# VH-VL binders against Rho GTPase-activating protein gacX (gacX): the designs that were tried, part 18

Target 1, 188 residues: Rho GTPase-activating protein gacX (gacX), of Dictyostelium discoideum (Social amoeba) (q54j98r51to238)
Amino acid sequence: STVEEVNIPLFLHNGFKYIIQHGLGIEGIFRIAGTKDKVKQLQMQLDKGENIDYDASKVDPVDLADLMKIYFRELPDCLLQSDQYDHFISLLTLDRLGQIQKLRELVSSLRPENREMLKQLIWFLGRIAVNSTTNKMSEENLGLVWGPNLLWKGGKAVSTTDMMELMAGAGKIKLIVTLLIEEQEHVF
Key: E = the ipSAE of ESMFold2; O = the ipSAE of OpenDDE; V2 = 0.75 times the mean of E and O plus 0.25 times the DockQ between their complexes.

## First folded at step 6 (VH-VL; framework fv_zigakibart)

Design e5 (from a19 with heavy chain D31S, light chain S28R; at its last look DockQ between E and O 0.45; V2 from the best seeds 0.00; counts 0 for: pae O 2.6 > 2)
Fold by ESMFold2, look of step 6:
Structure e5 (fold): chain C 188 residues (1-188), chain A 120 residues (1-120), chain B 107 residues (1-107)
Amino acid sequence: as target 1 above (188 residues)
Amino acid sequence: QVQLVQSGAEVKKPGASVKVSCKASGYTFTSYYMHWVRQAPGQGLEWMGWIDPSDSYTYYNEKFKGKATMTSDTSASTAYMELSSLRSDDTAVYYCARVYDSWEGYFDYWGQGTTVTVSS
Amino acid sequence: DIVMTQSPSTLSASVGDRVTITCKASQRISSYVAWYQQKPGKAPKLLISDASSLESGVPSRFSGSGSGTEFTLTISSLQPDDFATYFCQQYNSYPWTFGQGTKLEIK
């Protein structure tokens, strides 16, 4: 196996730690919407290059969860790479073993920076899911809420028409992300 | 084509209960929250909360906790809203609605509404 | 618990008029406002989201503006189809709340 040495944004690294420390027991984390004005203010701080001390600022983990989703949604291209959309969706035609093998292949072909970020995100989502009896967020729930933020067909979605087209594949994308979380030990 | 078709009008006496249905078609039912919104006669709209049909998790506007119970039947692609211990001020049109984006909070798909009338 | 206050409650106007409906939030909500049109016996119809973004299929004579606490819906030249009740809604934070409505009537 080859060691990847790419870094992820500091706010995301520290955000994972903060939610693991304070948010694992929050019912509906990532599913319940935060306060959008507060999320916007956090985003503006990051856009200015400011470091946010989540503990000192007493950031609501639900607001931070929304900020994380927005970060991925606003990437120039989705994390799973939009030109791979059909390849990811097509793996659903395989049996479970074939799905895992194809996922491993697709993940290994991602750009190194995307693969490293995906690995850390999926690990983090797995930490949420193992506490699902308390927080009510199973792998499938996380797959649903994270799917649209990780994979879409073609370009950045910037219009209401693009969002409706994205929603047409939501059920399939949910299954892909669910599989990533459930089988991460075999995929990464 | 997304469609939300609700059950017909209901007339009930105070103290009774009523269960309104909302049958969804044209999309994957378990991939989107179903919201409920009420409108009393001649008045504005009140958001009541949502259900996630994938696991039946519910989030209620505090005003309606204890009054409303939201459920769903995934095999029928149908959401339900039950009102208990009806009073005359529960008289309203009840809408199911789906949001455009699951976390944005504005509603681009609505059922036709179900009128619930509570009178003695 | 954000209160959305619309003005006016009723507006009488003629075909061809320019009309403006105002919605004021009880606290700052950035641009997280939607506008709806509702005709008697019908469900509301989404017109505008994010304070100013027109929904697909909505005529261009409708426009929205504002940020912070004050928002407006403008119809640049009224058509017969525009006589209805209009609602604003905030979706900044739970619980999501609506304005009380503005009824736009034919003179």
Scores: ipSAE 0.609, ipTM 0.831, lowest interface PAE 1.7, mean pLDDT 89
Fold by OpenDDE, look of step 6:
Structure e5 (fold): chain C 188 residues (1-188), chain A 120 residues (1-120), chain B 107 residues (1-107)
Amino acid sequence: as target 1 above (188 residues)
Amino acid sequence: QVQLVQSGAEVKKPGASVKVSCKASGYTFTSYYMHWVRQAPGQGLEWMGWIDPSDSYTYYNEKFKGKATMTSDTSASTAYMELSSLRSDDTAVYYCARVYDSWEGYFDYWGQGTTVTVSS
Amino acid sequence: DIVMTQSPSTLSASVGDRVTITCKASQRISSYVAWYQQKPGKAPKLLISDASSLESGVPSRFSGSGSGTEFTLTISSLQPDDFATYFCQQYNSYPWTFGQGTKLEIK
């Protein structure tokens, strides 16, 4: 599918497009670390409210990929909303059809801005996964990498300790995000 | 409490293969990347690559592609590195080292090292 | 690849001395540098991360500084236990690389 509306931050919209154009074939994209100094510079630009011209700046798609993960991780609350954590986890006890129905319900109940960002992100991740033969980023791998950045319980997973605790449930979160990517046509 | 215990010293002939093990304890094995670093006699340290034990995804230094193969066994909390087609210049101490898969890039815990000697 | 040039290769000093080891990066890497101590027959031990962050359990006589391309490890007052080889490492970008090491020996 294609991006239908631009109701998300501009850097994400343009970033998705840029990675699709230049990063689809990169092995381990979103998993391998970018150039930290460059990622930090990009982040600083965003924090200042500046628009990033990825093409003019010849931004490395790997750096941009890291920036995207950082963006969602640093949101005041997780994209899937921490107050919905238990509901998301509970869907893992259901069969496949039940899981899809529950996801549809949960996603539809998200705040409109979160639902829109989720829709666009999941679309984008699906596009990345289509090229998994080359980039080695299957739906499952993307779920593994993005899970902790999209859903956590309670407080913000910013500190190392918080992140470690979050990773204890990483297996479950991975399954949820993987399912979102795989079944996005039935969830959104 | 975190410990990385490596297998014992190996002596091999050129052309042979060797597999080094690294058993982890004191932490959740699948929650950290396991890296490998080598050190030739009297030389500096050289980064080889890493494996994610959670799904066995690997990323290698280009220099060691085809030379090193990293694997892991989650049931045994053990990481493995196999070196193939051994040459004299593969003689070194090989270390496993833990890195948290976050914005960090330094090694907080190391194995004791495994000496691999390649000689005819 | 980013080259980390460490100096000096060998440093002779006495207990109580102030010693400084320098690492220069071939390109700008902000503060993404770690320092390790290695004793003969042992694995490296992490001392400093992010150029200046002292690891837990490391004596306060150790300090790191620098940003961009030049980084330093300083021992304010050398103790007998400090005689070892020290390495810098960059983790700004793959492949991660180390300095060639500085052997700190007793004068």
Scores: ipSAE 0.276, ipTM 0.770, lowest interface PAE 2.6, mean pLDDT 92
ESMFold2 (binder alone), look of step 6: mean pLDDT 92; pTM 0.941

Design e6 (from a19 with heavy chain D31S, light chain Y32W; at its last look DockQ between E and O 0.60; V2 from the best seeds 0.66)
Fold by ESMFold2, look of step 6:
Structure e6 (fold): chain C 188 residues (1-188), chain A 120 residues (1-120), chain B 107 residues (1-107)
Amino acid sequence: as target 1 above (188 residues)
Amino acid sequence: QVQLVQSGAEVKKPGASVKVSCKASGYTFTSYYMHWVRQAPGQGLEWMGWIDPSDSYTYYNEKFKGKATMTSDTSASTAYMELSSLRSDDTAVYYCARVYDSWEGYFDYWGQGTTVTVSS
Amino acid sequence: DIVMTQSPSTLSASVGDRVTITCKASQSISSWVAWYQQKPGKAPKLLISDASSLESGVPSRFSGSGSGTEFTLTISSLQPDDFATYFCQQYNSYPWTFGQGTKLEIK
C-alpha cells in the first residue's frame, strides 16, 4: 500500500474524522474509559496492517479515543521528543506572549513527521474543546488527559522511577498541552 | 508517599445524610481521579465511580446515581462523598482509592476506610 | 455487568502449603484482572495487575495467571502473613466489578 505517502498514519486521519462525525457530543470523551478488550482488538488489527472501517464496524468513539491515547503512549519516543522535555517545561517561566513564541520555536524544531502529527492532533483536540459545554472536555481537561501521552522525560515510562517523574510533571505538561490547543493558530 | 486519609466513623439514623472526606497528599491532587468503593458487612467490594478534581466532573456507577454525590475541594486536596436518604443497607465501609493510570483501572492506593452505620 | 465469581469462598491451609484461588468472569475479559489482599479492618492491598503482573514489593511467592474467563492467584509457599481475604477485580469495562472474596484461613 501507499500509506507511507500520508503525513500521518491513516488510522489517525480516519479516526479524527470519525470522532468529529460521531463523538463530539459524547460526554467525557477521552476522560471516560472504553472497553479494554475492544480497544485491544482494534490495536491488534492495526498491528497486523489492517485498515479499520470505523463506520462499518460501528466502533464506539470512546474505544477509538482510548486506542489513540495508547498509540501515542506506546511510541518509541514521545511525540514532543523526550530530549526536549526541559525546554518545554522551561517555557512556563515566561509570560503568555513569551510562552507562545517559545512554543512556536520548539514546535518548529520537532522532526517533521512529529510536527505534522502534533498539528493535526491539536487541531482535532480543538474540535473537541469547542463542544465542551456538551462533552465536558475543555482545553484544560484535554491537556491533563493528553499530557502524559505526549511528553515525558527519559523515554518510555515503564519503570517506577519513570512513574514518579511522570506524576511530578503532570501539572506542567497539562499547561503546555492546554497552551498548544488554545493558541494553535499562533503556534502552527 | 501517596497517602489518603479519610474521616472517622459515622452512626446515622434512616433518612439522614452523611458526608465522608478523603484528604490526599504526596501527589498533585488535580492530576488524578479519585474513586470511591464500598464494602458492606460480609460482602465484597463495589465500585461507586470517580470524580475528576480538576473540574469536579463525576462519573457514577448507575447503581449509586441519586444515592451518592461526589465533590472535591482542591484548596484542601480533599475529595468528599455524600450519601443521602440513608437506609440500613447503606451500612458499609466506604473507601477512597486512586488508580495507577486512568487507563488501567486497578487501585494502587486506598484510604483507610470510613465505617457508616445506619440503624434506628 | 460482568460478574466475577471466586472459588472457593473459604480455604483452609497450613503454613508452607501451596494454595490456588480461582476467579471466573461471566464473559471474556482478556487479561484485565487485578488481585487484592485484605486483612481484617484494613483496606485492600493490590497484589497483581493485568492477570499476572506482580505489584512492586509483593513477595514472589504470589503469582497470577489466566486469560479470557478464568484466572488464578497462587501462593507457592504459604506464610503466616498470608492469612487474609483475597478479591479479584475486572477492569475491562464499566462498571468495574469485584469477586465476592475468598477467605484464606489457618487450618
Scores: ipSAE 0.594, ipTM 0.824, lowest interface PAE 1.9, mean pLDDT 89
Fold by OpenDDE, look of step 6:
Parts: sequence; C-alpha cells; structure tokens
Structure e6 (fold): chain C 188 residues (1-188), chain A 120 residues (1-120), chain B 107 residues (1-107)
Amino acid sequence: as target 1 above (188 residues)
Amino acid sequence: QVQLVQSGAEVKKPGASVKVSCKASGYTFTSYYMHWVRQAPGQGLEWMGWIDPSDSYTYYNEKFKGKATMTSDTSASTAYMELSSLRSDDTAVYYCARVYDSWEGYFDYWGQGTTVTVSS
Amino acid sequence: DIVMTQSPSTLSASVGDRVTITCKASQSISSWVAWYQQKPGKAPKLLISDASSLESGVPSRFSGSGSGTEFTLTISSLQPDDFATYFCQQYNSYPWTFGQGTKLEIK
C-alpha cells in the first residue's frame, strides 16, 4: 500500500478501505458475529503494535468489523467523550435543524484526535449505509449497533453497572449516532 | 428475576403452521438477543437463529431459512417463532434462550420449552 | 459447520466419583465453549462459559478446561443432583453447534 498521511490509527484507515472494497455487500456486517478466534488474533496483533496485512492474510471483513467495534468499546473513554454525554442527550429535545447545529458545536468541541476519528468513522459508516439494500445496514441500524460503542455516561462502559446504565440510554444514543451518519455533511 | 415463559404444547398436522411465544420478564427485553434452539426427541440441541428485539433484526441458521420466522413485540416483551410447512421431522421441543450481546455466544437463561408434535 | 464430538455418550458413575466428559471440535475454536446441564423435561442450564469460567451459582465441584480442539468438563465429586445430560457448545463461528450430549447416570 502507498504511504498516506493519516491522522487516525493505521489499522482503522486501512480497515475502512478494506471493508469498502470487500465487505459492502455483506448482509449483516457489523451485526453478525465474526469468527471469534480470528477476531482475537487480530486484536492481539493490534495490541502488539503490529500492522495487519489484510490482503495477505485474507481477513474476513466481518471479523474486521467486529475488531473495529471492540477497539472503540475498549477505549479508555468513549469516542464522543463521556463528559459530553448530557450535552449529546439534550440535543434530542431540539428540532432537526437545532440538532444539526448542536451536533456541529459538540463535534467541534471534541479533542482533535477524537474529532478526526469520528469524522472518518462516520464517513465510513455512511458508505456502508449507501449499500443498505444489499447489506441491510441502514443508518438507523448502524446507529443502533455503534451507539453503545461510541457514547456512554461516566467512566468506562465495561463494568456491569455502567453497562446497565448504557443499555437504559441505548435508544437515545442510537438516535444521536444515526443523526451523525445521516447529517454528516452538515455536521463536519 | 429473569424469566422466559413459553407457550404451551402444540399438536399439528403436516403442512400446518405453528407459532410459539416466549414472554420475557425481569430484564430489559430490547437489551438482549433472543435465540431459538430446538431439540428433537432423544437428540441433541440445534441452534436455529436469533432476533434483536430492539429493531427486529434476525439472523437464521441456513438450515432453518424458510422454515422458521422470528418476530418480537416490545410492548409485550414477547418473542415469537413461527414454523411453516410442518413435517414429522419438525417434531421437537423448541426453546427460546437469552444471549447478552452479539459477542457473547452462550445462553444464560432459557425458556421452559415448547413441545411441537407433528403427526398425521 | 464445526462438529462437536462429545464422549462418552453415556457414563455410569457413583456418588463421590470424579467424572470427566470430553468434547472435541472438528477445528480449532480457541476457548469459545460452553457447557450445559439438562435434566429430563427441563431446559438446559449454563454451567461453564469460555471453556473454564464457572457460572454464578454453579457448585465449585464443576470445572472446565481445554483450548483449541479438546475440551473437558469435570465433576470432582459427583453428587446425587448431578445425574443429568450434559452438552458442550461452540460459539466460535456460525452456525453455533452442540455436542450430541453425555448422559450421566447412576451406577
């Protein structure tokens, strides 16, 4: 692969491209579980700081999709930043135009590295959604799946208590992420 | 207390359809996947597929595509499985079973099972 | 599909015995195996997940081990309540599959 200047982790950058090339037509991508041992192997490589050669290893796009979700879920803090949780939730009381404006403000206030990762991820998810007639992954479906992996309240959503609270807000988070995907051209 | 309560036993003729229900309680119904597993008399367990009650997305074992249809009603916290074009070899106990998420692959809670008997 | 071959199909033992049930996978599945106990007329009950993780409320006499292609469920000292049918399950890849079961009966 050609050396490109990227501002996100290389495995995400290359992974997005790989899934777009090989996974756009896969029904239930990001929804169905991959092969767990393969996903764990990929995760181990990532944890060791190794580069994943997707083409040489013939990585299954479904496995890679799981790896991506796991990556964001296992971040020390959620990508949308847990201290912004209440602000994100509050936008749901606004009308559509107000929501877009609020999202722009919130996204702009994120740490630069988080904002860049979010921008690239949402772009990528938009590409997936374009093929929803085939892969059955609409913006709403992707919002449902990715929501809990991108935003949670306080601490880390790994503990049982945090998970329960996260589940209680899952519907609201779904709407927020869905809006991000649908209105990404107006938010970023 | 997590509980899954299934509908009662069914006796059907070949070619008929049957719809089994699974009512969930003691947890947030839309936060867990509901799977279906069958067990023929004296046989092992066979995984059929799952439904996500939050949006009714389904994933089927290829073997049961066209045979089983999974649905859910969030207002009733109930999952349903319909079997069509019943044959004698569809005779089995059918279980609903809860799974925490898409990554967890084991069943922590089970319904009591519904016996479906297909006989002429 | 991954085939889970469980052995033995039937096992006769006495109270106090140490018993071992084996499950062999047709391919490597790491540690993505669960074990269930089923009594007649009842639904299966989860005992072990991830090959060796004991479920809450399950007696400590139950243990699971193994990785790759071979897995074992062990009961260190058989109790009267343990006579049942046991199943292994893999969830490494779709479709999820079960062993054919081991009936543990009183000798």
Scores: ipSAE 0.759, ipTM 0.892, lowest interface PAE 0.6, mean pLDDT 93
ESMFold2 (binder alone), look of step 6: mean pLDDT 92; pTM 0.941

## First folded at step 7 (VH-VL; framework fv_zigakibart)

Design f1 (from e2 with heavy chain Y100S; at its last look DockQ between E and O 0.50; V2 from the best seeds 0.00; counts 0 for: pae E 15.2 > 2)
Fold by OpenDDE, look of step 7:
Structure f1 (fold): chain C 188 residues (1-188), chain A 120 residues (1-120), chain B 107 residues (1-107)
Amino acid sequence: as target 1 above (188 residues)
Amino acid sequence: QVQLVQSGAEVKKPGASVKVSCKASGYTFTSYYMHWVRQAPGQGLEWMGWIDPSDSYTYYNEKFKGKATMTSDTSASTAYMELSSLRSDDTAVYYCARGSDSWDAYFDYWGQGTTVTVSS
Amino acid sequence: DIVMTQSPSTLSASVGDRVTITCKASQSISSYVAWYQQKPGKAPKLLISDASSLESGVPSRFSGSGSGTEFTLTISSLQPDDFATYFCQQYNSYPWTFGQGTKLEIK
């Protein structure tokens, strides 16, 4: 497909493909830290609006994984939209079927660009989870890791200085993202 | 204040196993990775691995895979390190240490250390 | 693995002296270096993170500098309480590694 056919940032589109091709079997992908200076370098390139040449530098999938988390964390607003935080949290009081229905409604109400990014991200994470026997990244594990990067209450993602606040909702957010991955075929 | 209190010294025979505990207090146990670091007598420090107490996910230094097993009990705010098939060269002080976070992986708080002596 | 080489291994100095400990990395690690102080029979104590960030409660006579492959810990005016072993640590990439240590002794 051409760049014109991509409905998400090119970095994510190509990044998803790259990790699927080279990172599916990596134990702890998205969980273990990449090489920090390399991740920082990649981030700088992205921030400058440059395209990452995956082949030229043989980018480590683990580094790319970190870069993806950073990308979503540093968005002006969380992907799931902070104004929807309470609505997402409230679905945890519902039964499984009710949760799926509520998720479907909430996802449908997201901005079109956010909904598309979410759809493709969740698909990608689902693909990672399929190989959980090898990479040890189950839907739940991915939910735990990605939750804080996708949903927060107001403002910007919580930094390390606000760890307590982050952890307060982490368990709930984990469940929501886990459910998104597990039930993506019924949500999107 | 943050405190990490480890179990007492151990003396073991070769081939035996030992399990060291590290009880955390003064912070949310599940909010930080717990690391383990070894120091042989008169030697430097060796990073062994970390555990995320929130879901007990572990990551080991390749050198200690098969030797060390990290576990945690959130109800007790306690991390554990088990060493198996002990040899004389496993004699060392073993430290638990709190990681600053998953990214900036320096250690801001340490346990007092547990001496493990392996001798015939 | 990234090798962190400290120098010197042993350093003798007097109270009031300016002392510098160096840590060289086998490859570039940006500024992802921490320094620790360890006294006999005690656990290491974090002094500096990110090569130059002084930890809370650490005396201002301690400072860190460097980037890339060469890093230094400096004590501007040595105090009696500063005689100890110091370690550098990199956390740029797994496995995280330490220098072999520098023992600072009283002359």
Scores: ipSAE 0.843, ipTM 0.917, lowest interface PAE 0.5, mean pLDDT 94
Fold by ESMFold2, look of step 7:
Structure f1 (fold): chain C 188 residues (1-188), chain A 120 residues (1-120), chain B 107 residues (1-107)
Amino acid sequence: as target 1 above (188 residues)
Amino acid sequence: QVQLVQSGAEVKKPGASVKVSCKASGYTFTSYYMHWVRQAPGQGLEWMGWIDPSDSYTYYNEKFKGKATMTSDTSASTAYMELSSLRSDDTAVYYCARGSDSWDAYFDYWGQGTTVTVSS
Amino acid sequence: DIVMTQSPSTLSASVGDRVTITCKASQSISSYVAWYQQKPGKAPKLLISDASSLESGVPSRFSGSGSGTEFTLTISSLQPDDFATYFCQQYNSYPWTFGQGTKLEIK
């Protein structure tokens, strides 16, 4: 789908708003599992091009959180672009200032549509993290949960990619996504 | 080689507390949730909840809220589960179990179990 | 809570038999079912995930099937090592729940 007016899919735009309104206080939002049957039903609606009215349907924010993760995981290529995997990982060898500078460079080199979607997502995750005393989803916790959905080595997340290799890099990807959230003012 | 090694059997009096440990090796401790599952004598399995070792966040089965407290020590790659205000019906084998996926699914590796016996 | 109901509770069988254990969920859980084997005094061992995916190192005589509310574990030719208690588990909705178990005994 083409990004609408705000350069991101409408379901994400409205979904971010819905979770900000109803989900900021949910302990473990994005970490705890939603109801898989309900998440599948929502996914089917999106696959058919339906606009979901989250308030009218009384969508559980936890189910919507899972739907969002599935959406990113099922992109043809990961949002941070799989050909940049080694470049992202290599920034962890630098001190904090160097990490921020390199991250800014890498983000600037992303395709414009990916950069805009990342900017909006990271802003949204920052809103969750500000409320971490209630919801327990710090920048690091969000980094752990979101990492596998945003960056992987090789092909599509739904491909035959070796899951063991993805898991081996999870701690490093966690740190990269954590840095994106913590330093977004300097990266975007 | 993934291994979960639990602390030894405990015999406690009613009203006491017990803390069971689960030491993990052979994988990155902070990359997987650790679950706790109990099995009363001659009975089935009950899921108690999980802890995320990366930040100590916990999620409890409602049945065990207020009874169980799960913690972890990432420097020791060890998860803990404490039972408070023990009663005779807390007598069971308690297992730690690793979630099979970062999204908290089924359990691919289990500790050997810790028998907790509550008797006068 | 989603109730997982196993049948039968006890199953007597001979070496070489084909056995089937069923597990019914109180509501649809898609394919989010795992099966475990537990021998006396031992921890459960994962056999099947996602209703039908055989875990590495599990003998091919074990198979799983089903979706929605009804799931089966089949052992195509029972071996002496297969006498144990078997549990299904759903991971569709919190709290995760197990079936009550099926004890497979020598006839």
Scores: ipSAE 0.000, ipTM 0.464, lowest interface PAE 15.2, mean pLDDT 86
ESMFold2 (binder alone), look of step 7: mean pLDDT 93; pTM 0.951

Design f2 (from e2 with heavy chain S31K; at its last look DockQ between E and O 0.87; V2 from the best seeds 0.00; counts 0 for: pae E 2.2 > 2)
Fold by OpenDDE, look of step 7:
Structure f2 (fold): chain C 188 residues (1-188), chain A 120 residues (1-120), chain B 107 residues (1-107)
Amino acid sequence: as target 1 above (188 residues)
Amino acid sequence: QVQLVQSGAEVKKPGASVKVSCKASGYTFTKYYMHWVRQAPGQGLEWMGWIDPSDSYTYYNEKFKGKATMTSDTSASTAYMELSSLRSDDTAVYYCARGYDSWDAYFDYWGQGTTVTVSS
Amino acid sequence: DIVMTQSPSTLSASVGDRVTITCKASQSISSYVAWYQQKPGKAPKLLISDASSLESGVPSRFSGSGSGTEFTLTISSLQPDDFATYFCQQYNSYPWTFGQGTKLEIK
C-alpha cells in the first residue's frame, strides 16, 4: 500500500528507471542520436500530456535519452537558472574544495523544483557513468553532452545566435556539470 | 570558406595499414562532427562513422568496427582515419565530410576524397 | 538497416527537360532525407536537406519533396551542368544509409 512519492515530472521519474533497467550498457547513450521520427513522436505525446507506456511501446532507451535532453533544452529557463550563470562560471576560479562549497550554495539557492529535478538527474547520470567501461559515457562525457542542456546565459540555448559566446562557455559548462556528477554526494 | 583537404592516393598490399588525413579550415574545427564515407569503384556511398573533435569521441558503423580507427588533432584542425588489415575489397575512395552533430547528420562539406587501392 | 532504393538507376534526358528521381525507404524516416550531386572524380555536393530544404547556392530549379517512405528530387529544367550522379541519404536512424545512385546522362 506504499505509494512512491514522485517529486519530479513523472516522465523523468519513469524514464530514469527505464534507462537504468534497459540502457546502462548501451554504447553512446545520450551521445548518439536515436531514431528521430520516434523521438519526435514521443515528444508529441509528452507535449499533449499523455503518459508514455515504455513497456507496451518497447521504447528504445536511446530514443528516450534524446527525449530527456530535448525536454531540458526546451524548458522556459535552464535547469540551473540562467540568472545564476555567472555565479556558476565563477566557481571555476576556485580550488576543488571551494568549487564544491560554491556548488552546494548555488544548488541550495535554486528553486525547490529545480533543485529536486537536478538532484535526481545528477544521480541518474552518476548511475550511467558507473557503467562507462561499457557505455563509453564517463562523467566528463556526460558533462559535455548535458552541459548545454542544463545551463545557458539568457534566453533558450537553441535560439542563441552568438556562436562565439556559446563556444567559449561550452568548456566551462562541461566542467561544472562534470563536477556536479563527480561530487554529487558532497553537493546535494 | 570552409575547406576539407585530404591526403593523397595510397597503394597498399593486403594486410597493410593506411592512414588518411583530412585538414579542415574556414570554420571552428571542434564545433562540427567529422564523418567518413566510403565509395567503392562504381558503387554507392557508405557511412563509416563520426568523430567529435572536441573530445575525440567516436562512433562507428558496425560494419567498419575493427577496420577503421578515427582520430583527430585539434591543434592541426585535422581528422585522421586509419584502415587496418587491408583487403582488396577495401579499395575505394574515402571521404571526410562535415556534419553538424549526431542529429543533423547530413554532410554540407566534403573532402576531395582519397583513393586507397589494395592490390597484391 | 534502412534501405534506400533509388529509381531509376540510369536516366537519359535532354537539356530543358523536367527530371524526377525517386528514393524509397524501407521504413518511415519522416523527412530526414538529404540529396547529393556527384560528378565523376569529385566529392558529393549537398543539394537538399530535410527532404525539401534547398541549400544555399543551389539553383532554384532543384527541389525536393516527400515524407515517410517516398521522396523525390526534381530538376524543373535540366541544364548542361546537371548531368551527374545523384544520391539520396537518410539520417533518421543509425546507420546512415545512401541510395545506390541515379546516373543522369545526356540523351
Scores: ipSAE 0.810, ipTM 0.910, lowest interface PAE 0.6, mean pLDDT 94
Fold by ESMFold2, look of step 7:
Structure f2 (fold): chain C 188 residues (1-188), chain A 120 residues (1-120), chain B 107 residues (1-107)
Amino acid sequence: as target 1 above (188 residues)
Amino acid sequence: QVQLVQSGAEVKKPGASVKVSCKASGYTFTKYYMHWVRQAPGQGLEWMGWIDPSDSYTYYNEKFKGKATMTSDTSASTAYMELSSLRSDDTAVYYCARGYDSWDAYFDYWGQGTTVTVSS
Amino acid sequence: DIVMTQSPSTLSASVGDRVTITCKASQSISSYVAWYQQKPGKAPKLLISDASSLESGVPSRFSGSGSGTEFTLTISSLQPDDFATYFCQQYNSYPWTFGQGTKLEIK
């Protein structure tokens, strides 16, 4: 719709809709790899600014799922904003209610474009997770696969300590994204 | 340094089951997918599926759904593949093989193979 | 499923020969092809990924080429250690599939 197009990229809006219509029952969606040459073709089309008519082209929802992850991974800065990395990680030291409150505060401090995109993405991931009996993609599973695409530390890891800390953080990022999906009604 | 060491050969009767192990060393077990590939005597290779040891998530080649069950034990750095309701045409060498993820699904290190023989 | 068709099925050659093994995909797979060497009683060994990327420790006499539907493995000057069976594998789309193999024999 016109309202939704104002707030996030058209390919995402239409992509979420397409996957909700055709992909909620696909086992391993977002986790299994799509057909690589087709994903690359879709990416080239998007990079040139061309519209993709998913229905007319009969796009495989798994290919579109990969395209979405690539889009977020290739943003100049991660959606959750790399300068907020330590704040996100540290909320895991709190009890559940404190985690929700701090997450709400951190999300509120994001740039408006990032917050709106995150809200719609997390809503969409919630739709996938509700169907996890069929598609086998629980909130935790989605947290695992989406974590690296949404939050990373800025700057380069140059010391042994920096590299060890970066590698140890991946499991924590999974938990943060899981919490976003589980508690979205209290966060947004 | 990277090694995948599989359990020894098995001889089974039709209807039985077998569980093959694959012990990994020389790398962080949870950073790579473990694949299973079979090779019937004198034949080519068939990909059976993968397991992500970090959360035990599995994905199977449709041909092997219901026949194969893949598991892992992260504390032992060991992947397992169980074959159920064995038939004579399940006779093959079964390999574990390391792949980076679901995108880069070529296999840089292989176990030595486990021969499973099913005979009456 | 993508069918990978290898040719020839058997190849007889002498030490020092240049040999080429071909793998044809039933549909376009870009460059998502790997090549393996397997000796009797041994596991396969990765030689090449991404159609042409030589794996570390593999002799430079091995090379790969191709894109789309047709791929080749070339050995520029055969050595005694090269007599084995060779397989191609696609990883463009599930399920991953292998060619039936090419047995390279000494003559």
Scores: ipSAE 0.530, ipTM 0.813, lowest interface PAE 2.2, mean pLDDT 90
ESMFold2 (binder alone), look of step 7: mean pLDDT 94; pTM 0.956

